# Designs tried in a protein design chat: miniprotein binders against q9rrp1. Part 2

Target 1, 274 residues: q9rrp1
Amino acid sequence: MASLNSALRTAQHVRTATRGALLWGYEQKLAREVKANGKLPRHLGLILDGNRRFARAAGLQREMGHSFGADKAHEVLQWCLELGIPSATIWVLSTDNGSREPAELAHILSLLEREARQLAVDPRIHANRVRVRAIGQHDNFPPQVLAALNNLEESTAGYEGMRLNIAVGYGGREEIVDAVQSYLRTQAAQGATLEQAAENLTPDAIGAHLYAADQPDPDFIIRTSGEIRLSGFMLWQSVYSEYYFCDVYWPGFRRVDFLRALRDFQGRDRRFGK
Below, E stands for the ipSAE of ESMFold2; O stands for the ipSAE of OpenDDE; V2 stands for 0.75 times the mean of E and O plus 0.25 times the DockQ between their complexes.

## First folded at step 2 (miniprotein)

Design d4 (at its last look DockQ between E and O 0.09; V2 from the best seeds 0.00; counts 0 for: pae E 18.4 > 1.5, pTM E .586 < .8, off the site)
Fold by ESMFold2, look of step 4:
Structure d4 (fold): chain B 274 residues (1-274), chain A 82 residues (1-82)
Amino acid sequence: as target 1 above (274 residues)
Amino acid sequence: SKTVRIEIRGDDPEELKKIAEYIEDLLKELGPNVEIELEVDGKTLTIRIEGVSPEYAERLAKWLAKLAKRLGLEVRVTVEEK
């Protein structure tokens, strides 16, 4: 006769395993549904939010939150590659850093340097021919950070696979100003007067001078941490983007959360710019 | 002891591998004496589980059948005497 104590212990293990299996089962079902549907973003935007709050909730230093956030970005890159998403833009650091302590900013910049150098030699980047660009204003970055970003861009410049934009030192208003300045310099080089440049100005003319003008506008933008706003992320390009706001902090963003966002995208009406 | 045999049919060999790994991890919670054999033949994954008592084998078969139905996969579960 089987022991009652052994049967009770096994029942507890089976109940725990069943609850875990059901969560895992939901993720696998979702993955099959997303793949079977086949409709994926042509350009996915990601606003990474909640690194500091994640660290605070876990009783950790804020710098560890940024490190975990970097690890999560690598996971999301892998998920994009597995699904064949052709373009992604990840917002890593805004132009507005006035509220950050110098030590925190220095840590973020040091982490950025390390991650850029690691991506430049990452076998996944090269095997999948991922073209990586840094977009934003970089003139005031420490020289070693700028060198790391330039090396990453140069190492992947000829690739024609997935396009990955790292928005660092990025703000949407600043991008528009930079685009206008670039437009005006082009007009001046052609001998145009100010009046002629004004007459030649169209939405398409501005669009052609944005940081990643050779890529389609983002059609889907995910923001973590429950904030329901874009904060200037791809301000010009996102006019017809679908938005998904997820309550988890970025380091806690799971594959099931990503798949839920994609299923939501697959079920929505999408609007294109005209 | 009893042997539980699970045959899972899917379209993606990598997906089948991940399912097998997940099931294997769950079953290791039953104890170190549970032997798990994994075999992939194209689009069919066969999992053979040995070292379970008759009582555990019946309960595992029922649980695995429910899990497979939840996962939306074609699956056959049999219990054999060893």
Scores: ipSAE 0.000, ipTM 0.140, lowest interface PAE 18.4, mean pLDDT 77
Fold by OpenDDE base, look of step 4:
Structure d4 (fold): chain B 274 residues (1-274), chain A 82 residues (1-82)
Amino acid sequence: as target 1 above (274 residues)
Amino acid sequence: SKTVRIEIRGDDPEELKKIAEYIEDLLKELGPNVEIELEVDGKTLTIRIEGVSPEYAERLAKWLAKLAKRLGLEVRVTVEEK
């Protein structure tokens, strides 16, 4: 009996190792193909969805789903650096997520604080000169969360490497409203009348007042969880974005799934309405 | 600074060499100030990463441990203080 259980364990380990090695070999081939093509997004959007569903499917607490989701965001940052993706926006928290259970929201905000503090001292951020920004409406966040986000932004403000936007308290309609308000305040400060401000209002004038307006529009948006919608993510900027919907919960998103998405982007002809 | 030592055990030395090259490529992206030593001895890949910040060493150790587990490999991680 003991020898058969040992042989079955060894055969299961060999099958798992062989499957792992085959998956790794495929992933390395796919990484080489994606790198050799060279057509990468200049700005990658990521809708981080499925944390709670992952936790539920794994028999874990919701909080563990968010913690694994944060760990996955660090893996994706590494994959973006390895490929030389110039800009990324990750959607962590929406304005609509304010309707979540107070305990879940408090956990997400405490996690955001921890991750912001870790990023501010992360050697990869400094070595690669990653400029990090928080984008969205977050003025009502706990003071300690705001302090951690501000310290992360200040610590990286002079960097000219990869641009990382963390969308927190972010909504696409709210961003357009904030952009129009910022435009109107700028016009008023220049002594423009309301009529002049209306006449001068163009798509480019709104674009100049969006969050992270100093970055190109997203070329490619990946959403996890199998949901086929944007939910207002980069609502203005996404007009010519390519979209990829991955039927994997965010904490389960793998490098092979990321590389498959990039290969799919590389195969697309971006006509820009022509 | 902390040294992160990782021992990865596999059945095939040639596959461990490819895994070593892959991990080396991944670790080169961590920055110029990190010294990386990779050794394949039979069925064991040893990775030694020097110059890691104390805060990052545990995270790196966990990441590499998760990587090895995803590959179906046995992993031992040790964080040493210099």
Scores: ipSAE 0.000, ipTM 0.207, lowest interface PAE 11.6, mean pLDDT 83
Fold by ESMFold2-Fast, scan of step 3:
Structure d4 (fold): chain B 274 residues (1-274), chain A 82 residues (1-82)
Amino acid sequence: as target 1 above (274 residues)
Amino acid sequence: SKTVRIEIRGDDPEELKKIAEYIEDLLKELGPNVEIELEVDGKTLTIRIEGVSPEYAERLAKWLAKLAKRLGLEVRVTVEEK
């Protein structure tokens, strides 16, 4: 058996090295092309889909898929920093949790707490002056999760580098409702009647009260898993966004996939004559 | 070049094999060209990585330790020079 095991390990070495070399070479070519073009999204949206299906395909527990998805989010943040993308919004957890088991939701929230605490002390975040903000409806989150998210936001609030929004408990329709409520409270504070508030309401007024109103609208949105829809992601802000749909599951999203998406974005700008 | 040897301990050999396949796929696609050997023996997954810079070997070791902690597994990392 020792002889057989040795032969199997050697075969695995050859297969992995060959595949890695080819992918590495192609990735370097894509990186050169993307950097040479120079056009980057001003605000990149990421819909992180496929954690469950990735785990299922690999024969692993569903909870492992979410952990692998979190690791991938860290890798993609690093790629954004390396390229100098100024703003990114990642959609981690929607407002619709009806299809999730309570134990799975509890695991996701526990993972979110751990990730938020880790990011708050991550040297990469502070060295690159990344301002992190959690957007969404958080009233139903456990207090320890809220504390971790608030600590992350407060520790990065003064930074002027990359803007990173973590959309958690997020839904586009809910964001619009929150914006309208915020607008109405502002009008009431100024002594406006309900009729005056209605007459003063404009698209710009709603835009000013959205979660990330201080940032440009996303100009490029990537969704993994092959689903060709936005599912309400940044519903108000995304009306003129370019979309890229990648058929890989989020934990399997590679740097080469990321670079290919950016090259596609750059090609669209050229075709449209900006 | 440096060789990184990682030992991951778990209770289910079949689960360790699936984890090994996932790690292999990630390493080949996310890093520079590498040579990787994985073996599951009882409750131990052994990973040997060759052909990487010292800096990359350290980064891989930290990443794999983090991954194992997320999976509730115990990890031992050893770096060997030739």
Scores: ipSAE 0.000, ipTM 0.184, lowest interface PAE 17.1, mean pLDDT 78
ESMFold2 (binder alone), alone request of step 2: mean pLDDT 72; pTM 0.657
ESMFold2 (binder alone), look of step 4: mean pLDDT 72; pTM 0.653

Design e1
Amino acid sequence: SPEELEKELRYAERLLEWIEKLLERAGDPELEEAAKILEYALDLLKELAQEGNPEIQERIEQLARKLEELAQKIEELKKRE
ESMFold2 (binder alone), alone request of step 2: mean pLDDT 80; pTM 0.745

Design e2
Amino acid sequence: SPEELEKELRYAERLLEWIEKLLERAGDPELEEALKILEYALDLLKELLQEGNPEIQERIEQLARKLEELAQKIEELKKRE
ESMFold2 (binder alone), alone request of step 2: mean pLDDT 77; pTM 0.701

Design e3
Amino acid sequence: SPEELEKELRYAERLLEWIEKLLERAGDPELEEAIKILEYAADLLKELRQEGNPEIQERIEQLLRKLEELAQKIEELKKRE
ESMFold2 (binder alone), alone request of step 2: mean pLDDT 81; pTM 0.772

Design e4
Amino acid sequence: SPEELEKELRYAERLLEWIEKLLERAGDPELEEAAKILEYALDLFKELAQEGNPEIQERIEQIARKLEEVAQKIEELKKRE
ESMFold2 (binder alone), alone request of step 2: mean pLDDT 73; pTM 0.616

Design f2
Amino acid sequence: SPEELEKELRYALRLLEWIEKLLERAGDPELEEAAKILEYALDLLKELAQEGNPEIQRALEEIARALKQLEEAIEKAGSPELKELAEALQKLAEAVERLKQE
ESMFold2 (binder alone), alone request of step 2: mean pLDDT 65; pTM 0.546

Design f3
Amino acid sequence: SPEELKELAEALQKLAEAVERLAETGDPELEKELRYALRLLEWIEKLLERAGSPELEEAAKILEYALDLLKELAQEGNPEIQRALEEIARALKQLEEAIEKS
ESMFold2 (binder alone), alone request of step 2: mean pLDDT 65; pTM 0.537

Design f4
Amino acid sequence: SPEELAKRLEEALKILEYAADLLKEAGDPELRYAARLLEWILKLLERLAKEGNPEIQKLIEQLARALERLAQLIEKAGDPELKELVEKARELAEKLKKLLEE
ESMFold2 (binder alone), alone request of step 2: mean pLDDT 64; pTM 0.549

Design f6
Amino acid sequence: SPEELAKALKELLRLLKEIAKLLEKAGDPELKELEEALEKLLDAAYELIKEGDPELLKAIWELLRLAYRLEKLLEKAGNPELKELVEKARELAEKLKKLLEE
ESMFold2 (binder alone), alone request of step 2: mean pLDDT 65; pTM 0.512

Design f7
Amino acid sequence: SPEELEKELRYALRLLEWIEKLLERAGDPELEEAAKILEYALDLLKELAQEGNPEIQKAIEQLARALERLAQAIEKAGDPELKELKEKLRELAEKLKKLLEE
ESMFold2 (binder alone), alone request of step 2: mean pLDDT 64; pTM 0.543

Design f8
Amino acid sequence: SPEELAKELRYAARLLEWIAKLLERAGDPELEEAAKILEYALDLLKELAQEGNPEIQKLIEQLARLLERLAQLIEKAGDPELKEFVEKAREILEKLKKLLEE
ESMFold2 (binder alone), alone request of step 2: mean pLDDT 63; pTM 0.516

Design f9
Amino acid sequence: SPEELKELREALQKLLEAVERLKETGDPELEKELRYVARLLEWIAKLLERAGSPELEEALKILEYAADLLKELKQEGNPEIQRALEEILRALKQLAEAIEKS
ESMFold2 (binder alone), alone request of step 2: mean pLDDT 74; pTM 0.702

Design g2
Fold by ESMFold2-Fast, scan of step 3:
Structure g2 (fold): chain B 274 residues (1-274), chain A 81 residues (1-81)
Amino acid sequence: as target 1 above (274 residues)
Amino acid sequence: SPEELKEALKELKELLEEIRKLLEKAGDPELKELEEALEKLLDAAYELIKEGDPELLKEIWELLREAYRLEKELKELKKRE
């Protein structure tokens, strides 16, 4: 038994090293192709799916999957900065938590607090002048989580480099409702009647009241885990987006997967208004 | 030399075919991933020879040779198991 286990560990190590060498070579090819083309997303959407399934498939606790997912988000932020992608929105936590155990939700919120505090003092954020904003419905979050998110947003509010939106407590339908409510309150403050507000309502008026209205609409959205749907992610803004669905779970998302997605984006013809 | 590099790429193509033969219907997903990566890397190497980027090609060649050595070792270990 011991001899077979030793041989298996050696074989796994050799396989990992071989895979690493091949992936590095392939990554260099993809990076060269992406750089040569030069076309990058103006606003990249990321649906971070598969943390739980990754943990389950690896025989790990669910909490470890969320922690690995957070680590992967930091790696992907670095890749975005290296390439010069000007805006990104990452979907961390939806409004629909009905399928989550209370302990798992508490762990996710604790992790979010820790990550927000870490990001607020991250030299990469300040050196690259990254403006970080949390978007979604946050009123029911624990006070310490809200404080961490507010501190992160306030400490980066003056930056004009990369725009990073962290979608947390986020749902597309809820965003549209919030936008309409914001629009109606603005009209009321200006003395408009309900009829006047109705006559003044346009798609652009709704767009102006969305959470990240000061940024361009996402032109490219990547979802991990192989699920071929957006689940309401940036529902209003994504009407003309290109979509890429990757079969890997988020914690297993590699730089080669990211570059392959960008190369795919570069090969697509985009046409608005048809 | 460029001719020596072409000969090395032929050796690696033979290895790719051996890797394919190791994959059974219920085979190892990792070997399939390595097969796909190696095929793409070989295609890229031939295109770079054609385009005249010899510095990157030399780098890819060294990586392919290292991958060949490691994959041969993995194949021998699996036979001993």
Scores: ipSAE 0.000, ipTM 0.177, lowest interface PAE 12.1, mean pLDDT 77
ESMFold2 (binder alone), alone request of step 2: mean pLDDT 75; pTM 0.675

Design g3
Amino acid sequence: SPEELKEALKELKELLEEIRKLLEKAGDPELEKLLDAAYELIKAAEELRKEGDPEIEKELRELLKEIWELLREAYRLEKELK
ESMFold2 (binder alone), alone request of step 2: mean pLDDT 68; pTM 0.565

Design g4
Amino acid sequence: SPEELLKAIWELLRLAYRLEKLLEKAGDPELEEAAKILEELAKALKELAQEGNPEIKKILEYALDLLKELAEELEKLKKRE
ESMFold2 (binder alone), alone request of step 2: mean pLDDT 64; pTM 0.454

Design g5
Amino acid sequence: SPEQLEEKLEKLLDLAYELIKLAEEAGNPELEQLAEAIRKLLEALQKLAETGDPELEKELRYAARLLEWIAKLLERLKKRE
ESMFold2 (binder alone), alone request of step 2: mean pLDDT 76; pTM 0.668

Design g6
Amino acid sequence: SPEELEKRLEEAEKILEYAEDLLKEAGDPELRYAARLLEWILKLLERLAKEGNPEIQERIEQLARKLEELAQKIEELKKRE
ESMFold2 (binder alone), alone request of step 2: mean pLDDT 77; pTM 0.704

Design g7
Amino acid sequence: SPEELEKILEYAEDLLKELEEELKKAGDPELEKLAKELRYALRLLEWIAKLGNPEIQERIEQLARKLEELAQKIEELKKRE
ESMFold2 (binder alone), alone request of step 2: mean pLDDT 70; pTM 0.592

Design h1
Amino acid sequence: SPEEIEKKLEQLAEEIRKLAEELQKLAETGDPELEKELRYALRLLEWILKLLERAGNPELEEAKKILEYAKDLLKELKQEK
ESMFold2 (binder alone), alone request of step 2: mean pLDDT 66; pTM 0.511

Design h2
Amino acid sequence: SPEEIQERIEQLARKLEELAQKIEKAGNPELEEAAKILEYALDLLKELAQEGDPELEKELRYAERLLEWIEKLLERLKKRE
ESMFold2 (binder alone), alone request of step 2: mean pLDDT 80; pTM 0.739

## First folded at step 3 (miniprotein)

Design sa0
Fold by ESMFold2-Fast, scan of step 3:
Structure sa0 (fold): chain B 274 residues (1-274), chain A 81 residues (1-81)
Amino acid sequence: as target 1 above (274 residues)
Amino acid sequence: SPEELEKELRYAERLLEWIEKLLERAGDPELEEAIKILEYAADLLKELRQEGNPEIQDRIKQLLTKLRELAQRIQELKSRE
């Protein structure tokens, strides 16, 4: 095996160990630079990739990779709160589950239920007034999973702090189709004919009917695992987003990786956007 | 860019030096700390390698060789226990 792979396997055995003085110093340097610059994403998109590969590399069962991934999502939420990032969307489960074993999908859904229940009573959520919403297509989810997601949404619906969207059963093309259907139903309710609805259709009309239409479009999207593509994540809203592709697996994504991504974002000029 | 790359390389060197100091004592807490620093140094060197600057590639190769040596020493020390 390659020496780098050996080093990664060694490091994974101690991922929860206390950070050393030298490592702490580098993270503090990055944090100071990010804070001094002051420019933060208004809406951060996160594509959580690499749970299965992380588990394989660490010699763990595949299901443990998803659990570690959930733990990492909690850490990243804390970093977003510390910095004051106003909105974030995390992509947890796509609409395409064809390649997943039934046991893996069942585990992901069970984990989602457990995480949603824990978030609903999490002091961080309530102290920071975080409004949590699940976006995507949920019709085929087990009733207990839907109940947990609905409870989380209802218990945070009145909050005006950070906005957190959990994209589950989410696909960009499906979101656009849902938006068009929503738009057409709104037009029909107003007595419009199909021809009138077609004439009234604009990009803003579609935008108004997307899942998180009440939030700004993401201006920065991070994908882990080294895949250099968005796979349809927020397909309509991401037209003017900046993208950052990090080659670490999601459960191995560290605060220093997060800060490097933000520093990179701060160095970019937006060629597009309002 | 070149000054920033040099700064990052010097930091990577200091991380590897710190691992060497921890291995002089090689107790359980020192080995645990060394593994965390090794993880971070590996990620930093991988990032610097991806930037593709030809002038620093030989230095990155030297640091990766040192990182491999340190990773192997950590494994050997853990095995004795």
Scores: ipSAE 0.000, ipTM 0.184, lowest interface PAE 14.2, mean pLDDT 80

Design sa1
Fold by ESMFold2-Fast, scan of step 3:
Structure sa1 (fold): chain B 274 residues (1-274), chain A 81 residues (1-81)
Amino acid sequence: as target 1 above (274 residues)
Amino acid sequence: SPEELEKELRYAERLLEFIEKLLERAGDPELEEAIKILEYAADLLKELRQEGNPEIQDRIKQLLTKLRELAQRIQELKSRE
């Protein structure tokens, strides 16, 4: 019986290795094509979705789904660095948390604190001179979470390499309101009346007061889990973005899925504008 | 370009041949592997079809037909379980 079981295990390993070699070959083909084309997003938006559904499908607790999602974000950051994508914005936590249980929200915030502290000392961040910023409304976060995010921002503020934005407590409508408020405060500081401020308001003025105004608008946005909507992600900046909707859940998002999305972006004809 | 395209078509053919080999035994692990390979072969063939080369369209059509036949065989084998 032992020899038969050994033979069956060997046959299974051979089949798995052969299949893996074929799948690996396809991924390497995609990587060569993407690199050969050379056109990359100037600013990649990522709406990571499906952590809960991934956990449910795998028979795991929801908290594990968020942890696997964080691990996936680190993998995708590495892929962006390897390809030379200059800017990325990752949507981690929205302003709308009404349907989340308090315990789940507390876990997400605790995970965010842990990830921010780890990222602040990550050799990849410093070696590649990645500037990390938290965008959104975070003043109401627990003090330890805010401290971790502020430390990450301050420790990378002088870097001029890749720009990484972590959208936390983020909503597109809230960003636009914050931009208008910032604009009005700037006008008031210059002695403008409300009427003058209204006359001076332009789309460019709003754009100048958005959270990541010093970066280009996202030209490519990927959402996982098959939901065909942006849910307000970078609402002002995304009006002319290309969108890619991937059916896999975020923790299951593979390098081959990433490369397919980039090749799709490269195949799109953007020569005809407005 | 033509040489690279031929290599990709040969790769797709090898994927379909490997599925056929898995279906000769058709145990649970073989069917699981066959389904995954089928998905990758389907993606590859759809992408090659999008490139619009008339010379290879008939060959791609034949491979897609074989892919559908293999998919049906897998479905029938799963249903007997």
Scores: ipSAE 0.000, ipTM 0.220, lowest interface PAE 13.6, mean pLDDT 80

Design sa10
Fold by ESMFold2-Fast, scan of step 3:
Structure sa10 (fold): chain B 274 residues (1-274), chain A 81 residues (1-81)
Amino acid sequence: as target 1 above (274 residues)
Amino acid sequence: SPEELEKLLRYAERLLEWIEKLLERAGDPELEEAIKILEYAADLLKLLRQEGNPEIQDRIKQLLTKLRELAQRIQELKSRE
């Protein structure tokens, strides 16, 4: 374990040194171009893919890949804050865990608890007035994980700066079902019959009951790992999103990759031809 | 396993060869891709050195030397652009 922790620190140091020596000028050029253009995503979606494959390629246990991935999520949050991206949703854990070993899932949940507790007291969160919410289905999570997520959400609920959604136990189809259930409960509370609820149902009504309904729909979604699919991420809200598929594994995603994705977004004419 | 270790070393060698091929053209897109591969190769080789056995240390040292040479060439090419 100590050996792996040492290797992790060494890898991070080498990564930082290489970045500083070779990438500083290029990253600064990209950052200037992105800032000069001024067009940023109103709501950035991030599908954090490749933790397992990163660990496998390095000959490490899968759990180490998730730890690297968590570190990367903190770096990317900092980049979003630096540029002034107003909303971001990061997909950390799906509802579909059939391929995960119980020990791996337990590690991910333990890591989630630790990260949630750290974010709740993170000076970046409070200084930048970041409102953090965990979205998804959480009923089956251990009580201590739920407590950590609830504390993070409650301690940031009054903030009006950046909106950060952490999608855990999240699936797009499950979100839509939850939205319909929420809509129907609202109708029932107002005395509507089932027939009246059916007549009142619109796409906007579904949209109003989604997990992050108070935020704009994601206009840009980045997936790492080279998989060219969304896997149901923000299924209802992503109808008009631009998609960017980056070939690097999530723990290897660098500031230059992030800036390049944003430059690509800035070069696109969204909803072209209509 | 020794077989898995050999596969990772061969992968590192292929990454460095790919960087060399990219540097033959040395345009902005090629340099950008070369830097991405260089960072990944550096990370992989450091982890292999830390966790590898003594029998492969010389090969890892040779690959790290090659990686440093490629990093230097990328710096020189970028300073001209």
Scores: ipSAE 0.000, ipTM 0.142, lowest interface PAE 16.9, mean pLDDT 79

Design sa11
Fold by ESMFold2-Fast, scan of step 3:
Structure sa11 (fold): chain B 274 residues (1-274), chain A 81 residues (1-81)
Amino acid sequence: as target 1 above (274 residues)
Amino acid sequence: SPEELEKELRYAERMLEWIEKILERAGDPELEEAIKVLEYAADMLKELRQEGNPEIQDRIKQLLTKLRELAQRIQELKSRE
């Protein structure tokens, strides 16, 4: 009996090890294909969805999902740096927090403060000259959170190696309203009448007043969690973006998922070039 | 710390329990999610094994055995029919 049990354990171990080797080999094959093609997004948008559902599915507390999501964001930033993606915008907190308990929102904001402080001294940020900006509406954030975000932005303001935008308190419709208000204030400062401001308004004028106006529009947007909608993410800038919807929850997003998304992006160029 | 390792071990344990419950109520669409959670649990357990705490090593070994059993069951379900 013991010899039979030993043989069954060995067979199970061999099958599990073989499967792991095959999955690793597949990831390496995808990485080689992506690098051989060479076409990468100029500005990658990431909608980080599924932290709460990942925690629920894994039988974990909800706040652990947000912590795992933050860890995953660090991994994906590293993958972007390794490939040389020049700009990325990650959506971590929307303007709508109505369904969150005050305690959960407080936890998310505390986590944001901690992550911002950590990024400000992260050797990867400084070695790769990553300029980090928080975009969105922040007027109602606690002072310590605002201080951490401002410090992160100030400590990286001179960098031009990569651009990383962290969308917090962000909504696409609110961004457009802010852009129109900014445009109108600029016109008023130049002595324009309301009629003249209306005549001078163009799509380019709105674009010039968006949060990341100094960067290219996102050419590729990835959303996790399997939902096939953008929920207003970079609503004005994303009109001509390619979209990829991945079924995994954000903390479960693996390098193979990232590489598959990039391969899909690369294939679309050939489709339209035909 | 030993208490923090114990907490992480409990998280991995809960992940495996969730996978087992998913396999019991059965639905093909949930198999892909179960595989992803299984891979996450596997990564966590492998990291925890590198700690020299003998009190939790037996529990880690039991959870790795459970993980291999669940992986086998998922593979068999995927190859069925």
Scores: ipSAE 0.000, ipTM 0.183, lowest interface PAE 13.5, mean pLDDT 78

Design sa12
Fold by ESMFold2-Fast, scan of step 3:
Structure sa12 (fold): chain B 274 residues (1-274), chain A 81 residues (1-81)
Amino acid sequence: as target 1 above (274 residues)
Amino acid sequence: SPEELEKELRFAERLLEYIEKLLERAGDPELEEAIKILEWAADLLKELRQEGNPEIQDRIKQLLTKLRELAQRIQELKSRE
């Protein structure tokens, strides 16, 4: 149904808007303002929404949207590194795939395998000492996908620069259940009865057993596509997060959009700060 | 900017990868879609080449070679001996 002219026009519009001298000047001004302020998220959460809608709007198949989304994730990682954001969690694949066709899910998993292998040998990862972890439930993933994710985690495990979590097979409720199970197994290993484990359970105990417990809770979460909800993303950790909702689809998310979000975060801090 | 050029190169790479995927299935709807994407990729790569950035010229050359290979493959599939 979609025309070649529609798809080509979309690409040309994005390139023209992004490249424009006035936009470039504005982007540089925003970057200077963000750096001058100095307040950055300690842990940035990213809900990567809109890949399918981007592809539909451009007259492309759904698979192209996921590929563009992967490209955008690499660009945003670079922007985080440039600014010195110390921790980021990106939500790539949910546990809830009820609306996804098997072919689409297979494509996403194949793309994940390819991207994990590429990231493991990416000079940016090693030069900037980025520790990469895949968080979520992975038991049902194909062996080659698990191997790629494990290799990526192992090859970066010693790094203490930036921390990057790739949330894949991830759901907030599933994370909380996993945390409770981990807590109960720890209690059992210490010889606690069920009653003692129940009495010893605290919010801090759950927090200590979450996937990225060694990192601060996200203080800023960005969602693309204009949906004003978190969909369970880091459900336990996000209770005190600031939220930013951007109307663009993830593959269309520009550096100027990223900088505007950070400036907004900095402005919110000033409202309650000094 | 260097970031913008990298973004456009990655976009072109993804267009070519998607054409490869369409050609594996090679039905008439897939071939029609592949032609549309091929023309989009061709226009994008021509514009990037005309900008004359020497640091990316080798990558553009490789992508143009792949584009020509895919164009030939589409033509062969359309003719179907």
Scores: ipSAE 0.000, ipTM 0.172, lowest interface PAE 17.4, mean pLDDT 80

